VHH binders against Phototropic-responsive NPH3 family protein NPY3 (NPY3). Designs and how they scored, part 3

Target 1, 272 residues: Phototropic-responsive NPH3 family protein NPY3 (NPY3), of Arabidopsis thaliana (Mouse-ear cress) (q9fn09r205to476)
Amino acid sequence: DWWVEDLAELSIDLFKRVVSTIRRKGGVLPEVIGEALEVYAAKRIPGFMIQNDDNDDEEDVMEQRSLLETLVSMLPSEKQSVSCGFLIKLLKSSVSFECGEEERKELSRRIGEKLEEANVGDLLIRAPEGGETVYDIDIVETLIDEFVTQTEKRDELDCSDDINDSSKANVAKLIDGYLAEISRIETNLSTTKFITIAEKVSTFPRQSHDGVYRAIDMFLKQHPGITKSEKKSSSKLMDCRKLSPEACAHAVQNERLPLRVVVQILFFEQVR

## First folded at step 4 (VHH)

Design r22 (from v4 with G53D; framework vhh_5c3l_4)
Fold by ESMFold2-Fast, scan of step 4:
Structure r22 (fold): chain B 272 residues (1-272), chain A 122 residues (1-122)
Amino acid sequence: as target 1 above (272 residues)
Amino acid sequence: QVQLQESGGGLVQPGGSLRLSCAASGFTFSNYDMSWVRQAPGKGLEVVSDISDSGYSTTYADSVKGRFTISRDNAKNTLYLQMNSLKPEDTAVYYCAAQWGYESTLYDYQYRGPGTQVTVSS
């Protein structure tokens, strides 16, 4: 719409007043309000489409923080008003600007409502400078916890089990992919954190554990100094019966895997 | 049946650009790291660029850094290589290749296409 682009030229205070007036008057769908917020954020927040490593001006950071807090406060309550991708971009910005826990908690709750819509790149959230890790893995764990909590509530209310299973399968695929990528790029990822995250989605329906195997293999490759016990614990996340023939062929010759796992894979391949 | 089919090669003048595509079928494309590999006449294979299964990690040979860009579209099962500022030294047959592991030394590429010829000359 023509007015959406025009609103992006306004100061945040005026933008908030105009949007509030539109909402009070009614007749505009929550999705249209969501679009206005997204266009505003994309125009007014530097690097909104990508994470920016700049915190070169403290005054700019405070202005950006205030802007982001205002935008989060304006999010319509309707689940379908904004995309998961937009919510995650807001979350990435909230981490970069070091916004308060309340904004992150609200964004995490909303993202948990539709986490199955996210992609792996969405979850690669950069931590503030000076921390132990380059990427904020704890925040991803929080998003998974929100999804699990909300899905359990839907299961209790006897909402469609088939729809919930589909969402869970998509989230399992997402998290398997995330664990593979984060294992590749985050050298300070601990075995405990890797296993904790993987276990949160371990009971979710999957047609294949190839993704789980890729995540484990990448973790083992990038962390060659871990103990035999840690390798065993990581490998237990994988159900060898659910590996494709291609995954089995790779795994059988994979010197990074514990011998027990290789023997199990050979046994299940023989039974096919 | 596993198939990788490159396209987009051809004759181009020095300084020109080409966009290579590789269509994949018969395997779960999104589970494989993908590479562009080239072979110049009378030379061995050179890995030009790699991209992770999700598309978020990429590497480039020093000879092509800043000039080439690898990308993938998992929904379309397609791998791309955007080649800018082409040099005569880039003349080669370009292959797309699929591998299960990242920088694995246990296996050669699991799958490779038949290749597409790129010739950079006036």
Scores: ipSAE 0.421, ipTM 0.725, lowest interface PAE 2.7, mean pLDDT 85

Design r3 (from v4 with F27R; framework vhh_5c3l_4)
Fold by ESMFold2-Fast, scan of step 4:
Structure r3 (fold): chain B 272 residues (1-272), chain A 122 residues (1-122)
Amino acid sequence: as target 1 above (272 residues)
Amino acid sequence: QVQLQESGGGLVQPGGSLRLSCAASGRTFSNYDMSWVRQAPGKGLEVVSDISGSGYSTTYADSVKGRFTISRDNAKNTLYLQMNSLKPEDTAVYYCAAQWGYESTLYDYQYRGPGTQVTVSS
């Protein structure tokens, strides 16, 4: 409890030794160790909570990289020991400090175990400088793939469908929101990448497709030069029958949508 | 279908602060990108600030950058504009505007509130 704050004043090597000793003596839950790691990271890594520190001081980056790699190595194996938000902050830092593939792969695996806990802001991970996009879209695709792979394995083991469906629904909502945000921000986002990401969650249960429609519309607005075929392919991602009355009212006046889609919406709206 | 109602305007001295609020009705508030737009006497409309439906993307006009902060609370269906270091040039009617998805022009706004008057004068 009170010792957690005191531990954050220690060097990383001493912090590791003390935490290891506490663990060996026993009586401390993995969640408490997780808390100690998060408090340490927040105090010792500049910009960890804000994630806007773009410092590329070579000496500072090397020290931060070593510190981050040590913290990742200390993560308890228990799923509930650390929050998804903390794991994503570690992932963001690992990208910024150019940590090795093994650290990023382990963090991605852990995030995939609980991706439904994330919010859209968590997924806005800055890309390394010199890339085509401001945010690293490929790493988000990797997180989705981890979630999909893990849920497919759970489905095969006949785990509770209700719990699995709830997680899938939350991830679908998360990715719909992410696609809308990234479509607004990234002028270089290709139709192929947008559709690929959307298709990964297209079979997930949803209460409505308003979020899907919003993401498609955001993409169409930001990419006015795409072909009729690309517009058609993007529009196929949504189920017009699952649009709210408000979304239908917007869609039928939406000149960006293919005419066939507008006609389908009008038809389904009338049977309601 | 979304109805918007602004509040919080008034008379302030130069250098003062005001916080504007916009109450939205409807269960799909998070589907709308929201903007604060203003119209000074005898001038056209100016987009002051935009915020995405999720709240994670914001933009500001150069005239207000560093002085104004836009935010939203989707659980309360409310949009806010915190205005600091107000100048006489900020005198205008401020409108809350909602748009479905990304819009690039004022003409694309689907819904707009009736406005709230902000007057900055000594």
Scores: ipSAE 0.170, ipTM 0.582, lowest interface PAE 5.4, mean pLDDT 83

Design r4 (from v4 with T28R; framework vhh_5c3l_4)
Fold by ESMFold2-Fast, scan of step 4:
Structure r4 (fold): chain B 272 residues (1-272), chain A 122 residues (1-122)
Amino acid sequence: as target 1 above (272 residues)
Amino acid sequence: QVQLQESGGGLVQPGGSLRLSCAASGFRFSNYDMSWVRQAPGKGLEVVSDISGSGYSTTYADSVKGRFTISRDNAKNTLYLQMNSLKPEDTAVYYCAAQWGYESTLYDYQYRGPGTQVTVSS
C-alpha cells in the first residue's frame, strides 16, 4: 500500500502508535500490517535485507536492540501476516544485536510454524564473536525442534496427513541442503553435530536420499581428518535403497565412502 | 537422460554485455553445484564461476570477478551467467557443467553441455 513507505520515515515510538491506531480502527488485513513492519525494518535496520558485515561495526547496539524488540512485539498473531523469510531476518538481527532469549524464543516458535517456506541461505546465521563456530548451528537445531514439536501437535489434532507430509518433505529437503552448505563453509562442524541435525529429519518423507548423500559427501570431502568410525556413522544416515540411479552412479566411484557402503549400493543396483 | 543446453552466446563489442542461460533436464538440478567453464581458442579449459545447489555460495575466477555474475533458478532448472564489461580475452566457448560435490577441478564434472560461442570483437 501507498502509506506503508511513508510510515517507515517515523521514529519507532511514533511508528508503533500509528500502526496500533490503524489496527484498532480495523479494515486493514494482518498481511498489510506485516508488510509495514517489514518495510520499516528494511529501512531502519542496517543490513536487514542483505547481511553486510562491514556495516555492523558502527552500530548503536542498544538502540538497534530496542528497535528490534519493539518490532517483534508488534508482530500480528496471524500465521499468514508475515513471511518466514522476514521472521528469519528478525532472528538474524536478534542474534547480531544480542537480544534477550524471550525474543529469540518467540521468533523461533513462529519460524517453526512455517519452516518449510525457508531457503538454505536463510539458515546460515552467523554466531556472535568468541564462540567455537562461525555459524550458529544450535539455533538451526532449535528451529528444527520447534517444527517437529508443532508438527506432532498437528498430527495429534488429526490434521491432514498429506499436508503435514508435504511440509515435512520440504523441511527434509531444506535441512539436507543446509547440511551440505554448512559442511562446506563451517570448519569447526563436528561429526556429532552433523549427525544430530540429520537425525532430526531422518524419518521425514523424501522422494529419495540423494540430498542426504550430497550432504554426507560434502561433509566427508571438507573434513578428511575424521576417523573410520565417524565415516561409518555418517554414512548410516542414508538409505542406499532410496538413492536415484544418478546418485548410485556417483556413489560407486566415490573413494570417500566406506567400501561396505559402495558394495551395498552395487548389490542393490544389480536388482534394479 | 541428462541434458544441459547453453544459449545466449554471440558476437559483442568490447565493453558490451551478454547473458548466458543453461537449461537443465534429466536430473535433480538443486542437488548439483553448477559451473560455467570456458575454452578460448588454443587454450585449455578455465573454470569461470561456480554456484552451490542452494544458490547461496558463489566463486569467480580472478579474470572475471566484478564483471560476471552467476545465478540460478531452481524452479526453472536454469543456470545464468551475466557478463558485463566484456573484453576480447573473454572470447571462448562457454560450457555449463554440473558436479555433485563441492568446488570442482576440471576433472570432477559429471555433466557438461555442448557449449555456446562468445566472441568479443570490434
Scores: ipSAE 0.200, ipTM 0.599, lowest interface PAE 4.9, mean pLDDT 84

Design r5 (from v4 with T28K; framework vhh_5c3l_4)
Fold by ESMFold2-Fast, scan of step 4:
Structure r5 (fold): chain B 272 residues (1-272), chain A 122 residues (1-122)
Amino acid sequence: as target 1 above (272 residues)
Amino acid sequence: QVQLQESGGGLVQPGGSLRLSCAASGFKFSNYDMSWVRQAPGKGLEVVSDISGSGYSTTYADSVKGRFTISRDNAKNTLYLQMNSLKPEDTAVYYCAAQWGYESTLYDYQYRGPGTQVTVSS
């Protein structure tokens, strides 16, 4: 729609009034309203589409915070009105502008409705300066918790198992990839946090545990100072029976794995 | 059967650009960190650039930083290297290499392709 670009030139107050009027009159799809919000955010929030870590001007933070809070309040309730990627960009901006808990909670709830649409890059949300990690891992844990809670509620309502299983499989793949990525970058990622996040998706259907193995191996490689007990606990996350032949070939020569795990892999490789 | 096949090499003048591609098959591409490795005439192997399996972490040799860009398309099982501002020193055979997890030594590469020749010459 051509008018969407024109709306992005308006002040936030006028934009809100116009969008609210359009919605009250009806005849416009929620997806079109979602498009208008995304175009407005992209034009008005510095770095929104190009996810830069900076563009910090402390004098502008209050104005950016107010703008973001207004945009979040305007999100249509329909799930398909906005993409998961757009919601995560709003969440990233809410962290950067130090928005209140209510905005982050609503965004997290919305993201949890469709977390399977996200990619690993979407979850790499910069932490505030002065913390122990570059990325905000606690926020991602909250998103996973939202997905788990909502999915369990849907399962209780006798929704189609195949659709729910597909969503769960996609989220398991997403989180396996996320854990591998942050394990590479985050030297201060604790074994407890790694295991806690992995366990949240451990019961989800998977085609293989290759992703789990890659995440574990990356964690072990980048955290060589962890204890023997921590290595064993991390390794328990994967099911050796579900490893591909390629993963098995890698794992049997992997000196970072506990010996018992290598023996289990050799045993199950023989029994195939 | 694991296969890596590079393409896109050729002759270019200094300051020119080339885009290399590597088609991968026979393994789960997204599980492997991928690298571009080169060998100039009479020289040893040099790791040019690495990219994580997810595509979000990249590294570059100091000799190519700011000029080369590595990327991957996991849906197409394809690795790319965009080479800009080429110099005569970039003349080499370029190899696509796959490694399980991040270990950027040549001895740790699980699979490697046959290579594609890049010649930068006036």
Scores: ipSAE 0.204, ipTM 0.601, lowest interface PAE 4.6, mean pLDDT 84

Design r6 (from v4 with S30D; framework vhh_5c3l_4)
Fold by ESMFold2-Fast, scan of step 4:
Structure r6 (fold): chain B 272 residues (1-272), chain A 122 residues (1-122)
Amino acid sequence: as target 1 above (272 residues)
Amino acid sequence: QVQLQESGGGLVQPGGSLRLSCAASGFTFDNYDMSWVRQAPGKGLEVVSDISGSGYSTTYADSVKGRFTISRDNAKNTLYLQMNSLKPEDTAVYYCAAQWGYESTLYDYQYRGPGTQVTVSS
């Protein structure tokens, strides 16, 4: 482990040259190169492992931006070379340092290849200062779009549907959890944005719509000022026939839900 | 078929630590916000800490902030409470509680376990 830790002491230019030499010499797994990049990023980028929104020093930001651009350019092409969590940390840093569109597109593409490995906390990406929202919700929408693009390509080339269905189910669960969490903590989340994100995963395989219901309920609870029309539009995202008995028991007492939805749930309870 | 079972309680000296666990079964664990609720001798129920279904939002009572940490493992259907720097006033029966969504009143819990006794005394 001498070279991984020792390389983290080098300037970015020397680090790049040494890693390139190691890669050309061969005999090193892409995962080991990925580890070297992660250790370097953790040591050299302030706040990389901690969510830090400090943009006070413009010169430091320019240097960090250049550093991030170089690290992204060094990512091995193999999907298994780096974790989804590491890619998301790089993406969070790229947003914080306002890196160019090219680096963000590459990171989003790579994250989309393995979005099912992410957790809800990974998707809570802070927006740059001065925006309408504290969290960057648009970037999550982009990650979902990349995942859809990548899975559609796999569906066309590979006859194995089981793995793709499992990945889609995991991402649907991830996004349901993300919508519940972001609804709780983001006061400026619009009904339109909530619905847009939820609709992107609406066709994915699910065991139940309990997660969808929970996300809707959280949104309704934290946004009591929305219109009757907005409540109805949000509630249409769930299929009442796919709710568990526990979700139905909760929902029929839920004063936040439109009456139409409560009546529909009561009807389906009668056939249980 | 819904069951919540606490464990890890016991007798500890002031300044000591305990880790409580709650094993959940019979419901979709990650759809429920989970709480640790305690009742000291001769006192009412107090919500000690809560955690969102995803695990990423946590809240603590002022009496335990900086000393207790709530966490969950959704793959194992288990809730945890790490209790550090324990004080005699932490002596109570600790209950694991589950609620659909995040209603914040003691009466809104759908399920609650039988409790585990924590006694802090020299």
Scores: ipSAE 0.427, ipTM 0.715, lowest interface PAE 2.6, mean pLDDT 85

Design r7 (from v4 with S30E; framework vhh_5c3l_4)
Fold by ESMFold2-Fast, scan of step 4:
Formats: structure tokens, C-alpha cells, sequence
Structure r7 (fold): chain B 272 residues (1-272), chain A 122 residues (1-122)
């Protein structure tokens, strides 16, 4: 709508009052309210459409924090009202502005409702300075937990349609790609953390385990000093029976894999 | 069968731009890191740029940093190289290459295309 752009010119307090009045009067779809919030955020939050490098001005951070918290409070409850991409941009901003736990929990819950719409880049959320990792891996773990919790609730209601399986498959693929990407970048990623995240989606449907294998291999490559026990535990995440012929060809030449895993791959490749 | 097919090369004047494409088939594209590799007349192979399977980690040779941008579209199984501010020194055959993981050596590439010629001259 043409008036949506005009609303973006308003102060946050006036914007909130106008949107609240529109919602109270009714007749406007939640998606239109969602659009108004996204247009407002894009115009008023620096770098909202792209993750920024830093926020140096502490006083500006406090003002942006207040703005972001207000926008989050205005999000319509309807699932379809806003995109997953918009929610993740709000989450990235909430990390940058150091927003409180309540706002981050609400955003994480909403992202969990549609995590299958995200891409790997969406999950590369920069960590606060002074940590051991470049990206905030714990926040991604929270998003996965939200998706799993909500999916388990749907499963308990016997809502086991192909749609649920498709969402799970898309999230498994997303997390396989995420683990491969962070394994390449994060030298301080522990074996325990890698396995914990991977196990959260291990029962989800997959057409192949090539993505799982790739994530494991990237982790092993970046962490050459881990124990043989840790290598075995990591390798157990993949089902050798579900590897493509191209993955099998790579794996049998892969000196990073435990010998037992290579033997299993050779055995299953021979029988199919 | 694994296939990599480059396109978009040609003759361009110094300071000009070209966009190279590489169409991939026969493997799970998103599981492979992709590279652009070039060979100038009478010289050896040079890795120009690498991109991770997800598309979010990229590297560039010092000779092209700030001028070239690598990207990929996993839905279309296509790799791209946007080349700006081209110099005569960029004249080479450009090859698309694929590898299972991130390997910074020419010898670790599992698949390569036939190449596309880029000529930068007045």
C-alpha cells in the first residue's frame, strides 16, 4: 500500500500509535502490518538489510535497541504476517544492539515456526566481540531447539503429513550446510558442540547423507588434533548406506576418516 | 556424468567488465566448493577465487581482490564471476573447477571445465 511508505517517516512513538489504531479499527491484513514494520525497520535501522560490521556509538545503540524492542512488540501473532528473513534480520539487529532476553526469545520462537525458509547465510549471526568464535553458534542452537520443540508438538497431535517431513528435510539440509560452513571458519568449535547440533536433526528425513559427510569432513580437517574417539563419535553422525557414489569415492581416499568407517563404506558400496 | 561448462568470455577493452558463468551437472552442486582458475598465455595456472558450497565463504587472489566477485546460485547449479576494471594482465583462459572440500591447491580439484577465453586489449 502507498500509505506504508508514509508511515516510515514517523517517529517510532507515533508509528506505534498509528499502527495500533489501524489494528484496533480492523480491516487490515496482518501481512500489511508486517510490511509496514519491515519498511520502517529498513528505513530507520542502519544496515538492516545487510549484517553490519559494528555499532561503535553506545548512545545510538541504546536508541536503536529501544526502536528494535518496540518493533518486536508490534509483530502480529499470525505466522504468515512476516517472513523468516525479516525475523532473522531483526534477530541479527537484536544481537548487535544487545537487546534483552525477552525480545531475543520471542524472535527465536517465531523463527522456529518457519526455520525451513532460512538459508545458511541467515544463520551466520556475528558473535559479540571478545568471544572464542566469530559467529554466535549458541543462538543458532536455540533456533534449532525452537523448531524441534514446535515440530514435536505437531507430531504429538498426529499431524504427520508430508508437509512436516518436507520442513524437517529442509531444516536438516540447512543445518548440514551450516555445520560445514562454521567448521571451515571456527577453529575453536568443540567436538561436543558440533555433535550436539548435528544430533538435533539426525532423525530428520534426508535423501542422502552427503551433506552430513561434508560437514564431518570439514570439521575433521579443521580439527586435526582431536582424539580417535572424537573422530569416531563425529563419524557416527552419518549413515554410510546413504552416501552417493561420488561421496563414497571421496571417502575411501579420505585419510581423515577412521579406518572402520572407510571399510563400512567400501562394504555398502559393493552391495548396492 | 559430471559436466562443467563455462561461458561469458570474449574480447573487452581495458577498464571494461565481463560476467562469466559455469553450468554444473552430474553432482550435488551445493556440496562442492567451487573455484575460478585461469591460465594466461605462456604461464601456469592461477587460482583466481574460491567459494564455499553454501556461498558464504569466499577468497580472492591478491591480483583480483576488489575487482572480481565470485558468487553461486545453488538452485540453478551455476557459478559466476563478475569481473570489473579488467586489465591486459587478466587475459587468460578461465576454468570452472569443483572440489569436495576447501583445498587451496590446483591438484585437489576433482572436476574442471574446458575453459572460456577472456582477452583484454585495445
Amino acid sequence: as target 1 above (272 residues)
Amino acid sequence: QVQLQESGGGLVQPGGSLRLSCAASGFTFENYDMSWVRQAPGKGLEVVSDISGSGYSTTYADSVKGRFTISRDNAKNTLYLQMNSLKPEDTAVYYCAAQWGYESTLYDYQYRGPGTQVTVSS
Scores: ipSAE 0.423, ipTM 0.718, lowest interface PAE 2.7, mean pLDDT 85

Design r8 (from v4 with N31Y; framework vhh_5c3l_4)
Fold by ESMFold2-Fast, scan of step 4:
Structure r8 (fold): chain B 272 residues (1-272), chain A 122 residues (1-122)
Amino acid sequence: as target 1 above (272 residues)
Amino acid sequence: QVQLQESGGGLVQPGGSLRLSCAASGFTFSYYDMSWVRQAPGKGLEVVSDISGSGYSTTYADSVKGRFTISRDNAKNTLYLQMNSLKPEDTAVYYCAAQWGYESTLYDYQYRGPGTQVTVSS
């Protein structure tokens, strides 16, 4: 909508008042309110990320923190009102501005409602400087936990199994892709953390385990110093019976895989 | 079933630009690292650029670095190569190629398209 651009010129207090009035009057879709929030955030929070040391000034950070907290409080309750990508950008900003646990919990809960809409790049969240890792892997684990908890609750209520299975399959694909990419770019990713995240989606429906194999292979390639026991534990995440012929052809020539795994793949190829 | 089809090649003057596209089907596009590989007349294959399955890791041959940009749209199963500041030396057949896993090598591609001709000449 054309008026959405005009709202981005307002102070946060006026913006909140105008949006609240529009919602109270009715006749506007939640998605339009979501668009207004996103346009406002894009205009008033440069790039949705801290790019310069100036953003670390306590006075500027406090102002941006207050702005972000207000925007989060204005999010419509309807889950399709805002994109998963926008919620993740807000989450990234909340980490950078050191917003309270309440805001991060609410954003994580909302992201968990629609995690299947995220892409791998959305999950590449930078950790604060001086930590053990460049990327915040724990926050991604929290998002997966939210998705798991919510889908288990829906399963208990006898909600559509087909809808839940579709969402789970999409999240499994997302997390397989995330694990492959984070293994490539995060040198301090531990075997324990890799396995923990992979196991959270291991029971989800999949047509093949090609994505799981790809993630394992990337991890093994970038972590050549891990023990034989760790390689064995990581390789157990995939079901060799569920590999495509293409993945099998790659895997049987893969010197990074434990010999036992290669033998299993060759055996199962014989019975296909 | 598996298909890779390049498009966007043609004749262009030195200093000009072209954008190549590669439409992929029959495999899970996002699981494959994708590459643009070229072959000049009478020469061997050269890997021009590659991109990870997620799109977030890219590499370029020294001969094209700063001039070419690789990208992909996993929702559309399409790979792109934006070629700027083209030189006569860029004249070649450009192939779209797919490789399982984390590394692109000249001879380890699982799938390759039929190619599209790029000719840089006055």
Scores: ipSAE 0.236, ipTM 0.580, lowest interface PAE 3.8, mean pLDDT 84

Design r9 (from v4 with N31H; framework vhh_5c3l_4)
Fold by ESMFold2-Fast, scan of step 4:
Order: sequence, then C-alpha cells, then structure tokens
Structure r9 (fold): chain B 272 residues (1-272), chain A 122 residues (1-122)
Amino acid sequence: as target 1 above (272 residues)
Amino acid sequence: QVQLQESGGGLVQPGGSLRLSCAASGFTFSHYDMSWVRQAPGKGLEVVSDISGSGYSTTYADSVKGRFTISRDNAKNTLYLQMNSLKPEDTAVYYCAAQWGYESTLYDYQYRGPGTQVTVSS
C-alpha cells in the first residue's frame, strides 16, 4: 500500500499518466487500481469520506468537477474493481460539484450492478441548493431503476433465480430502511414520491413486511397533516398477512393507521 | 423471550472513559430504535441518546453531546455507548431500551434492560 499513498501526492494529470502506464504494463489487478483511485479521491476531494459543507469558490468547484470527471473516466471496467460504497461517494461528489449527466449516468449504471452492497447511509445524498428537498430522492429512484432494469435482463436469461432473488431481497431491505430514514429526516417528502419509491421494490421477495410497516409508520408519524386518502394509499403498500407477531402487536394499537388496516391485521392474527 | 442485558459499567475517575454494551435477543433488532436512558441518584429518568434501527440517525441529550457516541452492530444484535470525558454528573444507572419505530420517550419503550451502574468519582 506504500506506493498507493505516494500516488495520492501527485497532480491529477500526473496521477492519470502513472496509473495508465501501470495499467498498460499489466501485472496489477483491477482491484489495486480501484484502491489507488479511492485513496486519491479521499485525499484530494474535500469531504469525500465524511459529508462536508458546500465550497463557495467558483474556481475550486470547477477544479473539483474536472478532477472527479477524470477519476470516473479512470474506473476499471471490471465489476469487482471498486466497491459500491466508493461509487456512491463519487456519485455524492458529482451531485455536489454539479457534474454533467454522462458521469452521473455511468456511476448510476455501475451502482445498479451491485446495489445490494449499499447501506442506508450511502443513499442519503444531499440535493443541490435551491430545491424543495434537502436530500436528493430522485437520484435514489434512478439507482433503483438501474437495478430493476439490470435484474429484469438477467431474469429473461432464465439462468438462475436464487442469486437474483437474494439480490432483490437485499435491495428490498435496503429501500425499506431508506424510506424509514428519509421519512424521518426529510420533512418535504411527498406521499406520491414515498409511494413511487416503495412500489418499485414491492414485488421483491421478503421474509416479512415488518420493514415496509416500519417505513409507513415513520412516514405517517412525521407527516401528520396528510389526508385520509393519502394514509390509505400508503398503508396499501404492506401485506398485513406478512407481518410478524411483534409488528401486529404494535400495529393494532397504532392510532396513525386507518381503522380498516387495524381490522385486517386483527382478522389475520386470529388465523395464526 | 425478549431480553436486553447491559454490561461495561463500573467506577471511573473524572475525565475517564467507559464503553457500555447491550446484548439484545428475542426480537428483530434492526427494526427497533434503541436508546440509552439513565437515572442518577435521587433523580428521574433521562434519555441520553437514541439511534435508529438502521444506525444512521442519532440524537444526544445536550448534557452529553460531544462526549458520548451511540452505535449499534445489527449483525451481533448489540448496542454500544462510548462515554468519554466523564463527569461526576454522569453517575447513574444506565438502561438499554427498545422502541418500535418511534422517537425515544420515557413512555414509549417496549423493552428495557435491568441496567448497569456507572460511578464517576475521584
């Protein structure tokens, strides 16, 4: 790892030339190149490893944008060359520096290949200033769409359902957790957007709908002003038959749920 | 079936550090918001910190901000509290508590452990 640290001291142009030379000569795994890129980014991009405040210097923003675009262009094509977490950090930086659509599209495509490796914190991406929301929910929707498109193509090949089902289950868990967290911290999250995101993963395999219920409950708790129709639409996302006994015990006492939903849960609990 | 068991308490000098752990069993740990609640001698209960089920949202009481760090390991069903720069005022029994998907309040905890004693004394 000593030479990787040394490379991080170089200007971006020299770094690119050295990495390109190493790649051309061969003998270095794509994962090692990925590591070099991550170490370089961590050292050279302010706030890359830790969420940081906006930089107001126009010249610095342009330089950071150029640097990020160069790093994205250097990503090895091999799927396992870089972690999903590193790709998402690059995506967060691309949003902060207002990079072009091409870089964001390529990052989104690569993240979609391995979205099941992400954690909820990875998806909490700040929106540019001047928008209605503090967090960029649309970009998360784009990542889910990439995952869905790619898994549908794999499903059509009919090679193996076990791995695809496991991947889908992990993404469903991820998105259920994301919806719970974003509902807590994003006061301007609309009912329409919440439902749209949840519906994209609604058919994915799950062991239970406890995560879905938790997300709905958090949304209802943090948005007490929504209409009865909106509460009904949100509550329809969960299958009461798939709730654990713990979730059922909580839900039947939950004043935020529509009465119809509570009655359904009580009926299904009687059958257990 | 449901169990919460705290550990890691003890006697420490002012300015010292302790790490508390809470082992949870009998429920789906990642679906519960977890809290550390304390009770000092002759005082009522105080919520010192809480953490969301995913681990990405945390809050702290003003009295402990910058000194305490709450964390969780959902793979191990364990909650932690790292306590630094301890003060005599931190002397209390510390309880691990669980709540389904709500902000932590004294009235909303569904499960609470037996507590572990922390004494800060010179």
Scores: ipSAE 0.351, ipTM 0.692, lowest interface PAE 3.6, mean pLDDT 85

